# Ledger of designs, part 18: VHH binders against Rho GTPase-activating protein gacW (gacW)

Target 1, 182 residues: Rho GTPase-activating protein gacW (gacW), of Dictyostelium discoideum (Social amoeba) (q54g18r699to880)
Amino acid sequence: VTLTDKAQINASTIELPPLVSRSIDLLMEQGISSVGIFRTCASATALKKIKTRFEAGEDIDLKAENVDVDTVAGVLKSYFRELPNPIFPENLHEYFFQAMRQSSNEEIIQSLKDIIDQLSPLECKMIKKLFHLLHLISLEKDVNMMSPENIAICWAPTFFRSFASELLPINSFMIVNYFDIF
Below, E stands for the ipSAE of ESMFold2; O stands for the ipSAE of OpenDDE; V2 stands for 0.75 times the mean of E and O plus 0.25 times the DockQ between their complexes.

## First folded at step 5 (VHH; framework vhh_7ubx_2)

Design k34 (from k18 with T52Y; at its last look DockQ between E and O 0.18; V2 from the best seeds 0.00; counts 0 for: pae E 17.4 > 2, placed apart)
Fold by OpenDDE, look of step 5:
Structure k34 (fold): chain B 182 residues (1-182), chain A 119 residues (1-119)
Amino acid sequence: as target 1 above (182 residues)
Amino acid sequence: QVQLVESGGGLVQPGGSLRLSCAASGFTFSSYAMTWVRQAPGKGPEWIATIYSGGSTYYDDSTKGRFTISRDNAKNTLYLQMTSLKPEDTALYYCAKGLYEYGDLSDYRGPGTQVTVSS
């Protein structure tokens, strides 16, 4: 099976889960300059409350309720962590490794695009929006202390369900090169 | 024990309409979002629509405007009104408790009801 076997489907035809879309939107608005975003969590109780409401299918207005960005960040990360499968499952890890062995950034980027295209349309749309957020956060690293590397460390276990150090450069590369990859 | 039972499927001609029902039991129906998904032969499961506990609805663009998800909490029943059916809508249709995402294995879905659109 080659990375090009799946036809690219337009992700615009799929609605994102409100938990994902609303959380990311709030974080884009209020969380970009938050020091240590995704490294620091709000209280477990606060996170659980919001998460439970989303899981129940409640239409939560995070902004109107003044939910703190760390709680929202925790909820968002928890969502991806608790997926039945990691967003980047093990069967893709070798492809990621191979992608990073390419001789040029252009080739790496193309390979990563191909890998991402193996995900479902919904997954593609979700990670596109998520990595946009992560990219924006990384741009404010001097304020929020969240470099691409720091962000990569925070999210790698969630994305890959692996602590392999080789995955960190991949994750950081995707964050830095968001606009070229996604 | 969570139980979901889909019904209302059948054979229809293109342009036809069907109304699917999902009878739910074993949980507080009104407290949970509900989702319709479908799976065609040889394809993966496809999300169709979700209705939240508060009544908000979300649709896949491919079905938006043609399909309507609704719920009757008093009857513990989820509905999917399908109109302007197309051959590509042919699939086994499932209702699921809560939110559903492509690739997720939900333990809380029914056996499904078959919808076949053919001239």
Scores: ipSAE 0.000, ipTM 0.238, lowest interface PAE 11.4, mean pLDDT 88
Fold by ESMFold2, look of step 5:
Structure k34 (fold): chain B 182 residues (1-182), chain A 119 residues (1-119)
Amino acid sequence: as target 1 above (182 residues)
Amino acid sequence: QVQLVESGGGLVQPGGSLRLSCAASGFTFSSYAMTWVRQAPGKGPEWIATIYSGGSTYYDDSTKGRFTISRDNAKNTLYLQMTSLKPEDTALYYCAKGLYEYGDLSDYRGPGTQVTVSS
């Protein structure tokens, strides 16, 4: 049984795993303007060292240790890639496809909100914080070269655990419309 | 060398209470999440509670509301306050360094303390 299966408390009270909260906080402060963030590969050795410490339960102060942006980005992405169940498991994929077939953006947004609201409180809190970061990165695409579409290429296989190309527009839509969906 | 030593187990009647302690050494206790796991006779290990370094707690559904995990970073000690104990809580209780809900606990756990709940 995972910690996400046991988190039934009010989302505002839930503490995110340190890996997630520390990584997103650092990236919001230092990573928004980084060229190719999430697309650029970090040192495999540096990533493994930090990931191993988090997996052992250490609460690493990434800012105090001056961990570089690409390493933090890689660690964050690996966390979601390695979840026992993906954030958007296969049984939800048809609901995502059906949502995108709605005739107006407002209907699409409402359908996506309904899907997101079915996730556990911990999962909701994690993805709200993560998609906030992804949205902010997309707003700086002229500096960091990461459009919503480029971010979706990097993240959709991780979120859905699928390489289906039809998921890319869904992911980019959620990044663009963050404040309405999450 | 990581060392974890559990104590405070014993025999108690249904509805009773116990407080388990876990003395930790050989690592920076305050930097790690800490976990209680139990193993009932003839069963595999079961995760029961985790406390993060920031103080957030998570519980298995079967113990939620009855058990309280806590920590004292100054004393390098993890606690489990158990109340309203039931016969199905009978188990060997281990503290573990980190989250290890799905991992091997052999290198990062103590020998355990026995809790027996019987009428």
Scores: ipSAE 0.000, ipTM 0.151, lowest interface PAE 17.4, mean pLDDT 82
ESMFold2 (binder alone), look of step 5: mean pLDDT 83; pTM 0.842

## First folded at step 6 (VHH; framework vhh_7ubx_2)

Design p1 (from g07 with T50V Y59R; at its last look DockQ between E and O 0.04; V2 from the best seeds 0.00; counts 0 for: pae O 5.0 > 2, placed apart)
Fold by ESMFold2, look of step 6:
Structure p1 (fold): chain B 182 residues (1-182), chain A 117 residues (1-117)
Amino acid sequence: as target 1 above (182 residues)
Amino acid sequence: QVQLVESGGGLVQPGGSLRLSCAASGFTFSSYYMTWVRQAPGKGPEWIAVISSGGSTYRDDSTKGRFTISRDNAKNTLYLQMTSLKPEDTALYYCAAGEWYDLSDYRGPGTQVTVSS
């Protein structure tokens, strides 16, 4: 199901694509303590096999098939990287930059919330679930070696479809302040 | 549009050193973070080190401090200094804008590093 097809459904009832929901659920269960999660990658062959099955509509039981954490992490990143439009498209980037220039964390948070509110209900539901996972990973940085900054580096090009350095503090701020923003 | 060209690879003995270079064009190099990535035969890509536009560096501790990333924004050039090379470092090394190393539009073709006796 496309993001457009789900735009008419409110956030509470929207069903996430199985690739997104199953990947995030497995990573919340098995991936939070995984060293280097999202920084290390599986082979392209492993990723392609799993991606092809999800694209064919299969709701894969990733746990039953013992799909490793790095493959699931790579599949999840690949989904967002390959969206027709990025979750945070270019027309929003200046608003993100302006938000980060506010004088207090409270003002930054409110500005970011206003930007997030512009996304479709499906997009909002996806990023709320994803940033919840990223936040949980960041809380275990002493075990998994993935600080908010490291996680932000891994996800910035995927979220914004851009490699501008100013995106790093935006990414890390949203990960750290998940509960206040999302 | 983005063009990245790596050089400096080659055959070296274990314990040797190499310095890789990446010449960049087609984007505002000084505004972007840059990444070195490697891919050994039959394995997925593995990013090694990242450097921000301001020069802050991040590296995977699995290389145990043997690799140092740097950049020269005036020359639009990214570097990787490799020391104490091991046979397991044998791979194709390429630079990328950000983490998008599997997208040919955002990475170079790579330079081969082979570490063997």
Scores: ipSAE 0.160, ipTM 0.518, lowest interface PAE 4.7, mean pLDDT 83
Fold by OpenDDE, look of step 6:
Structure p1 (fold): chain B 182 residues (1-182), chain A 117 residues (1-117)
Amino acid sequence: as target 1 above (182 residues)
Amino acid sequence: QVQLVESGGGLVQPGGSLRLSCAASGFTFSSYYMTWVRQAPGKGPEWIAVISSGGSTYRDDSTKGRFTISRDNAKNTLYLQMTSLKPEDTALYYCAAGEWYDLSDYRGPGTQVTVSS
């Protein structure tokens, strides 16, 4: 068993927070074609209610409870936004900028892979699953009106906080090139 | 009709403090995220802080250390307490309903903050 294999095995055993896992799963199932997904502001009250339940340790069946996709989307984004540090912390921002300065897509992709590898196993797993969702949403842009750029606009402040605007292009790139990066 | 009206701006010296207010009407204030953004001359708009039902988020550590976003749902009012103001904080400050990506849709006319000796 190679070190890589061990790392993959270890990653597979990492459990995502139920909020993240359940929210993404629900959105993959019901949210992909939702017009303006992640752009619509859900009810703060509804969002708080769901978040409170997750925070209390409840594994909510979002589908069974017919929780609307905008609320779930808000809950998911809120989770990442409210992390103590952005999921892409400031110490990594320079690497993102360096990635943007590469001369080829292949080089950009490699740079991004290297950046992602600097995340903790849990963070990496969360980001992979999240960006999978975002990629799928982007594929339905003609229906949901959420281009990679629009999605990036929605998420960049959450992902990066500082320099969110400046890192929009690379964020969009990450969404588009999900399968090559992750 | 959605209306946002910012107030509280002015001229202050470096190190000074200001408290901005945003009076909201025409929508269910408590149901929305609220964002403070600013635009300095010659620069694009930048988000400062967002407040949701679950908490608040700031652009960076400097902002977090100096600024505090809060809201009073009963008064439909958003606040930004600014401390330790710097010349680089000089900008037109806007209140926006929703996330930063919605800044163009629901924001007030802004309140000018000028930090100068």
Scores: ipSAE 0.019, ipTM 0.434, lowest interface PAE 5.0, mean pLDDT 89
ESMFold2 (binder alone), look of step 6: mean pLDDT 79; pTM 0.791

Design p2 (from k33 with Y100W; at its last look DockQ between E and O 0.01; V2 from the best seeds 0.00; counts 0 for: pae O 10.9 > 2, placed apart)
Fold by OpenDDE, look of step 6:
Structure p2 (fold): chain B 182 residues (1-182), chain A 119 residues (1-119)
Amino acid sequence: as target 1 above (182 residues)
Amino acid sequence: QVQLVESGGGLVQPGGSLRLSCAASGFTFSSYAMTWVRQAPGKGPEWIAVITSGGSTYRDDSTKGRFTISRDNAKNTLYLQMTSLKPEDTALYYCAKGLWEYGDLSDYRGPGTQVTVSS
């Protein structure tokens, strides 16, 4: 499955969109311990300004400009939310449900690997980098108050849209078991 | 234990061709994306091609036009067909398990095979 969006996601594009790459990098560096990361509402104005700059093709140095981590988090989430189709498209949702019905974690993990591998290379790369961030955030749950479940609550609607609530458990599982899946 | 062994490198003239192979073991080969990475002298490692069930992706149009990544799951082998080789393609070429990014653990790639393009 290949997703097309305003941010020029193309199946032939190998590099991550700068918005995605730079946002994740900044959050990995400065956002992991931020209380309520992805739950805190950023300034709509600030978010729009940064998005507009990225969409214009500007190479923004988020760190050098001291852009707020909540703004960056909002920008990142907004990008995936605004995709024409969810990053996990509806045609894959049944496979996620099947994965949830497996008898062992190993089987679940294998099913998830198979699902992820159905995505385009670009999508796979984006998802891997994103889930790495989410995993790291989850590890700091005692500090940032963002458990895998809380993170899933924040991201599942963006990832799946349809059946987001039903797929919360598997999304949380994907965050926890990042290294085994990816 | 994940093991990757690259082969097929060598010395070729500009415009020449090589086919690299990577023998994989220690994991379910068919369940993972695979990446070819290279490191030129004095430069950091860079991915050049990735293969998933969803297709193949290359670093740039030049690479896409000259290189072809493929796999044989029955043989647990990854391939890189290189054509129209250029001196700038000179590097140590690695096979990597998964979607390799800069900073990944070295144990997820093989020792590499040397490709030298020179007149």
Scores: ipSAE 0.005, ipTM 0.237, lowest interface PAE 10.9, mean pLDDT 89
Fold by ESMFold2, look of step 6:
Structure p2 (fold): chain B 182 residues (1-182), chain A 119 residues (1-119)
Amino acid sequence: as target 1 above (182 residues)
Amino acid sequence: QVQLVESGGGLVQPGGSLRLSCAASGFTFSSYAMTWVRQAPGKGPEWIAVITSGGSTYRDDSTKGRFTISRDNAKNTLYLQMTSLKPEDTALYYCAKGLWEYGDLSDYRGPGTQVTVSS
C-alpha cells in the first residue's frame, strides 16, 4: 500500500479514469432509486460491450445512449474487481479489524480515516467519489431495497478481495459514516 | 477441489414451498460464509441470502422474509427454505462458497437447480 500523510496530498488535479467518473455520475443521477442496484447484474454481453469501448479510450456519454443502470453499475464494479491490486489490500485487513474494536464510534472513525490516508491519492479520490454514491444509495433503501448491509455484501469482496464475512460490518460502517470518514 | 451440488428444485404452484440443498466438499465448509444466488431467464445473477461461518444470516429484502438460509456443518450442507413462491422467483438457483461476486462465483459455485413457479 502507498503510505501517505493526508496533509501532504493534493488530490484536486488528479483525473479519474473516465469509466469511473462517468459511471458514478450517471448512477448519482439515475441509479439512486434503482431497485437492487449492484445486487442484480446486467448480462455479461451488455457489460463487455460498454467495458470494451471504455478500454479503447472512448469517453462514452452514457446518458445520451440510455445505457441501462444495471449495466453501468456492473461496469463500475468490474473496474474495481479487475484492478491489479485491491483498493484495500490484505496487509491492511488486520488494521481494519482493529479499528472496529475501538470503544467509541469517534475512535473507530479516526482509525478508519488513518487507514484510508495510507492509500494513493488516486485511490483516495476514487473511493471518496464511490463511497459518496454508496452512501446516497443506502439512504434510499426503502425505494431501492439496498441497505448498507446489502451494499456491503455486493462490494466487500471487491474492495478487500476477500470473502471473509467479518469485513461486512466494516464496509457497512464506512458506507453509513461516509461524511465522517472520507 | 471445491465441489458444490444443488438439489431440491422443481415445478411448483404459486404460493408453494421448496427446500433447496447444497452438498459441499473439497474445503472446510464450517470456516466459510455461504451464499445462495439465482439467475432468472434474461437477467444477470443476484444474491438471495448469505450465512456466515458463525451462523449469522443476511437476506435480500425483496423476498420479504419468504426465504430462510441455514447450514448443517456436520453434513457439509447448505439449505434455502422457500415459501410463498411467486412466478418472479423462477430462476436457476446456485450455492456459492463465500460472499457473492459476479465472475469469481463461477469458480466456487455449483451447476444450479431449477426452480419454476407456474400454474
Scores: ipSAE 0.263, ipTM 0.630, lowest interface PAE 4.3, mean pLDDT 84
ESMFold2 (binder alone), look of step 6: mean pLDDT 79; pTM 0.802

Design p3 (from k33 with S53R; at its last look DockQ between E and O 0.59; V2 from the best seeds 0.00; counts 0 for: pae E 6.4 > 2)
Fold by ESMFold2, look of step 6:
Structure p3 (fold): chain B 182 residues (1-182), chain A 119 residues (1-119)
Amino acid sequence: as target 1 above (182 residues)
Amino acid sequence: QVQLVESGGGLVQPGGSLRLSCAASGFTFSSYAMTWVRQAPGKGPEWIAVITRGGSTYRDDSTKGRFTISRDNAKNTLYLQMTSLKPEDTALYYCAKGLYEYGDLSDYRGPGTQVTVSS
């Protein structure tokens, strides 16, 4: 069974897939100060080895195997990139664009909250945990060199499954305003 | 299928300059953002500069404006002007179609051009 199939089976229980929860927990503990997290990559070989094991259904204890931060970051990003439907599917993109056209930050924030509320309970729980991590990384940008804008460059194509650069300021806004939106 | 071919790398002295080129084919070049990525020996790749379809640029802080990304849509070519090169800039440099995606570049990047800065 794929990780996506397992997540669909568990959607009604509001439990995160272990890959997602284990990866985010490790990165919150060990990755916040990592220079260039999500921008610098593990080698393609290292990433493929860990991905292949997860795809084969292995239950990998990332902490026990001392998997390096950049490989864990890549595994986490790969999970979202390979979802059958992206977290922010194309039919929501116009709502995101309209939200950013509001006159005030509070109106923008409320519009973004309304869009996020349309996601499934599982998707909301994953995004809340993930954006918490991204927010924490952005607060340490003087150490890790990852501004909200740099994080958005790394993640927007994965979240929206779109190369439209107009999505970058939306993604960075959600990272910066995590506590108000999520 | 997308094809990207980098050129312009080589051996330079510290403080030198190079201009990298990336010839693109197999897609509508002017419709996509383009990215320069580098990979130092023994390390994973990292993006260093992005140019949008509209010409806006984003750069990695580590270059501190020493690198300038540009594009010529009439020639389907992406450029990276590098100045004040340092030994730490030694890497394989390659271009990628679109915004850089971690770990999934195989169909959307070229083979790269080597830049070596030695003293």
Scores: ipSAE 0.077, ipTM 0.499, lowest interface PAE 6.4, mean pLDDT 83
Fold by OpenDDE, look of step 6:
Structure p3 (fold): chain B 182 residues (1-182), chain A 119 residues (1-119)
Amino acid sequence: as target 1 above (182 residues)
Amino acid sequence: QVQLVESGGGLVQPGGSLRLSCAASGFTFSSYAMTWVRQAPGKGPEWIAVITRGGSTYRDDSTKGRFTISRDNAKNTLYLQMTSLKPEDTALYYCAKGLYEYGDLSDYRGPGTQVTVSS
């Protein structure tokens, strides 16, 4: 199954890439309170090693191997960064901009729901799980120093590419209002 | 082709101030967001301030009340005004083209300017 597939697949039967699912699960367990998560850089060598193992199809137990949360965070981010197209493709950016022009939070949320519905089932599942993590991280901002805005700065280039800076506010909004959007 | 040159660093006492500058060339400066990054001894690089093309600014919480990022597009220059400096601000400071991503823009930053805060 490719990320661009829009086939009618039951969400319950959609399997996330092990890199994505295992990384997010570990970070939900061990990374939420980590100071500067997604902002502090890990060793490029460490990232490459873990990434290579996932790409080889290895069943990695990140927790058992005590892999550093910053390394896992880096691996997760690199997956989305290296996609052929941003997870929010350019043809959707206009709708994000329109969402930003809405006069109420309810309207913004509805616009964002409509945008998310344009993603493939796999993309939608990945984004939902990822933004759940990002939301949880934002709730611990007083501990980890990662506000929704800080998180948005770290992820917006990966999500939106060329218009990342202009879409920072809506990205932050998506993190804050996770439960209402997803 | 992209060239960034940081300046303005130095040795200061706690509570002191410094103003860093970044001279940019080799690209259309006004068309890009710019980021200040620092790397403290034994730590990885981290962004501390971002300014978008439109002039919106974002800062990390540790420096938000003390540091101010600004830009002069006519001079192709990025600035970082630092006040109330602390020993933990000791680091090599870089400017980077675009939004800084977990070291992804390491090739699009200057050699850095050293800031040392010590009594």
Scores: ipSAE 0.443, ipTM 0.771, lowest interface PAE 1.2, mean pLDDT 91
ESMFold2 (binder alone), look of step 6: mean pLDDT 79; pTM 0.797

Design p4 (from k33 with S56R; at its last look DockQ between E and O 0.68; V2 from the best seeds 0.00; counts 0 for: pae E 7.2 > 2, framework grips)
Fold by ESMFold2, look of step 6:
Structure p4 (fold): chain B 182 residues (1-182), chain A 119 residues (1-119)
Amino acid sequence: as target 1 above (182 residues)
Amino acid sequence: QVQLVESGGGLVQPGGSLRLSCAASGFTFSSYAMTWVRQAPGKGPEWIAVITSGGRTYRDDSTKGRFTISRDNAKNTLYLQMTSLKPEDTALYYCAKGLYEYGDLSDYRGPGTQVTVSS
């Protein structure tokens, strides 16, 4: 159970790109227990094969083809890395920094929600689904060895398209507090 | 022009220790996060430790505290102290400028130093 919020983006009719939805669905089922998910990488050949098929418009049934978890994780991450503009573009970064300077977790959470509200409905739907996965992975860190901080290292440069180390705790906070923020 | 040169690898028995070094030049070393990555034969690259410009460290829990990253900004040098080495740690170890991204370090990494753990 999660809390609902009228300010949340609820876009049940928006269709996610198949690469995003299929990859996250497979990782929800098979990736949460995978040691080092997003930290370990598949071979470049396996990654390119699956990426090329998605880019050509195929709706690949990753489960039926038994595509390995690390390949699916790499395909998913590369999608966000290759977006024309990052999910969290530079004009939002100072707002993220200022949100983290609030004096309580509740104030930080509300400030982050306000920033998320600036994203398009498609972007919101994608990151809600993705951060749900990242949150679930973080809850199983004793099995998969991926703490929220380790996940943030893997994803913050992709989300923000920046190597600023101050973004790591922001990403980690959003992963941990998924149900309150998204 | 960024240059990173790893050293300190070698052949070691299980349970042994190694200290890897990464000499950096061509950029303001103290201003950047630095990463250690490894690549075992037949596998993709895997980050194992990160140290930020401010000195905060992130280590992969799967190494169970056996690896410690550190930096010496006066010497432009990054270190990885490895202890209790296992055959599974056999890999080519690279240092990289910045945080791990793209699953590919070719633009901002050194040539690597081989660590081989074998009886």
Scores: ipSAE 0.045, ipTM 0.511, lowest interface PAE 7.2, mean pLDDT 84
Fold by OpenDDE, look of step 6:
Structure p4 (fold): chain B 182 residues (1-182), chain A 119 residues (1-119)
Amino acid sequence: as target 1 above (182 residues)
Amino acid sequence: QVQLVESGGGLVQPGGSLRLSCAASGFTFSSYAMTWVRQAPGKGPEWIAVITSGGRTYRDDSTKGRFTISRDNAKNTLYLQMTSLKPEDTALYYCAKGLYEYGDLSDYRGPGTQVTVSS
């Protein structure tokens, strides 16, 4: 997305892929307290079935069909994993590392805001909605056993690819400080 | 070319201990994070412990107080010290190269070592 495109696209008019929006909505409703959410694996067959239906443009009512939250979680994660480039592309990784070197949380947060502003409007909207979910999940860590660190382990390879392990701390930080960053 | 070979599994009584080992070859071991994964009967695989190339460790909350992950880069070996074992720890245990996502990169894990906790 060019700078011109960014200037012309109003965030309110940006439509998320149905897979992303519907999956996150369901998980916000039913998945937040699920033990091991994003860590426990659903069957590959179940994932494939749901994913195929979304890709076909089917209007799936995940709730009405009582689709398992682990299956939905797997489908959501697979979407981001299968992107041609990680949602946080490699050219931004240095800035994440720089953010980690800041001396205060306020500086880290500001650095992260600046990084997020480098994303396309669509990417920004997706990431904001996703990290809201991840933050809510982290708040229920005593129930679902998914701390910010645990969540980061599950998602960092998808977010960052090659430098996932090195960026675990900042990923965890982003989950914890969602409201200040986004 | 990546090869991982797990060992140290076996049958133990509840409260027992085991030390798993993973011998790695075919890559620069010291440059990669390593993960222990397990798969219990009827369940999907789940990571239980991660150690980065720098030595930072992450553990799941269910095993955090009982399991310890470590590595010996000179020996290209990953370890999992398990204590206070429970029947629910019964599973096939794998070591994996990198941060292992459940079901992903199955080629970067070994054949596994069976751990059975039973009275």
Scores: ipSAE 0.544, ipTM 0.804, lowest interface PAE 1.1, mean pLDDT 91
ESMFold2 (binder alone), look of step 6: mean pLDDT 80; pTM 0.810

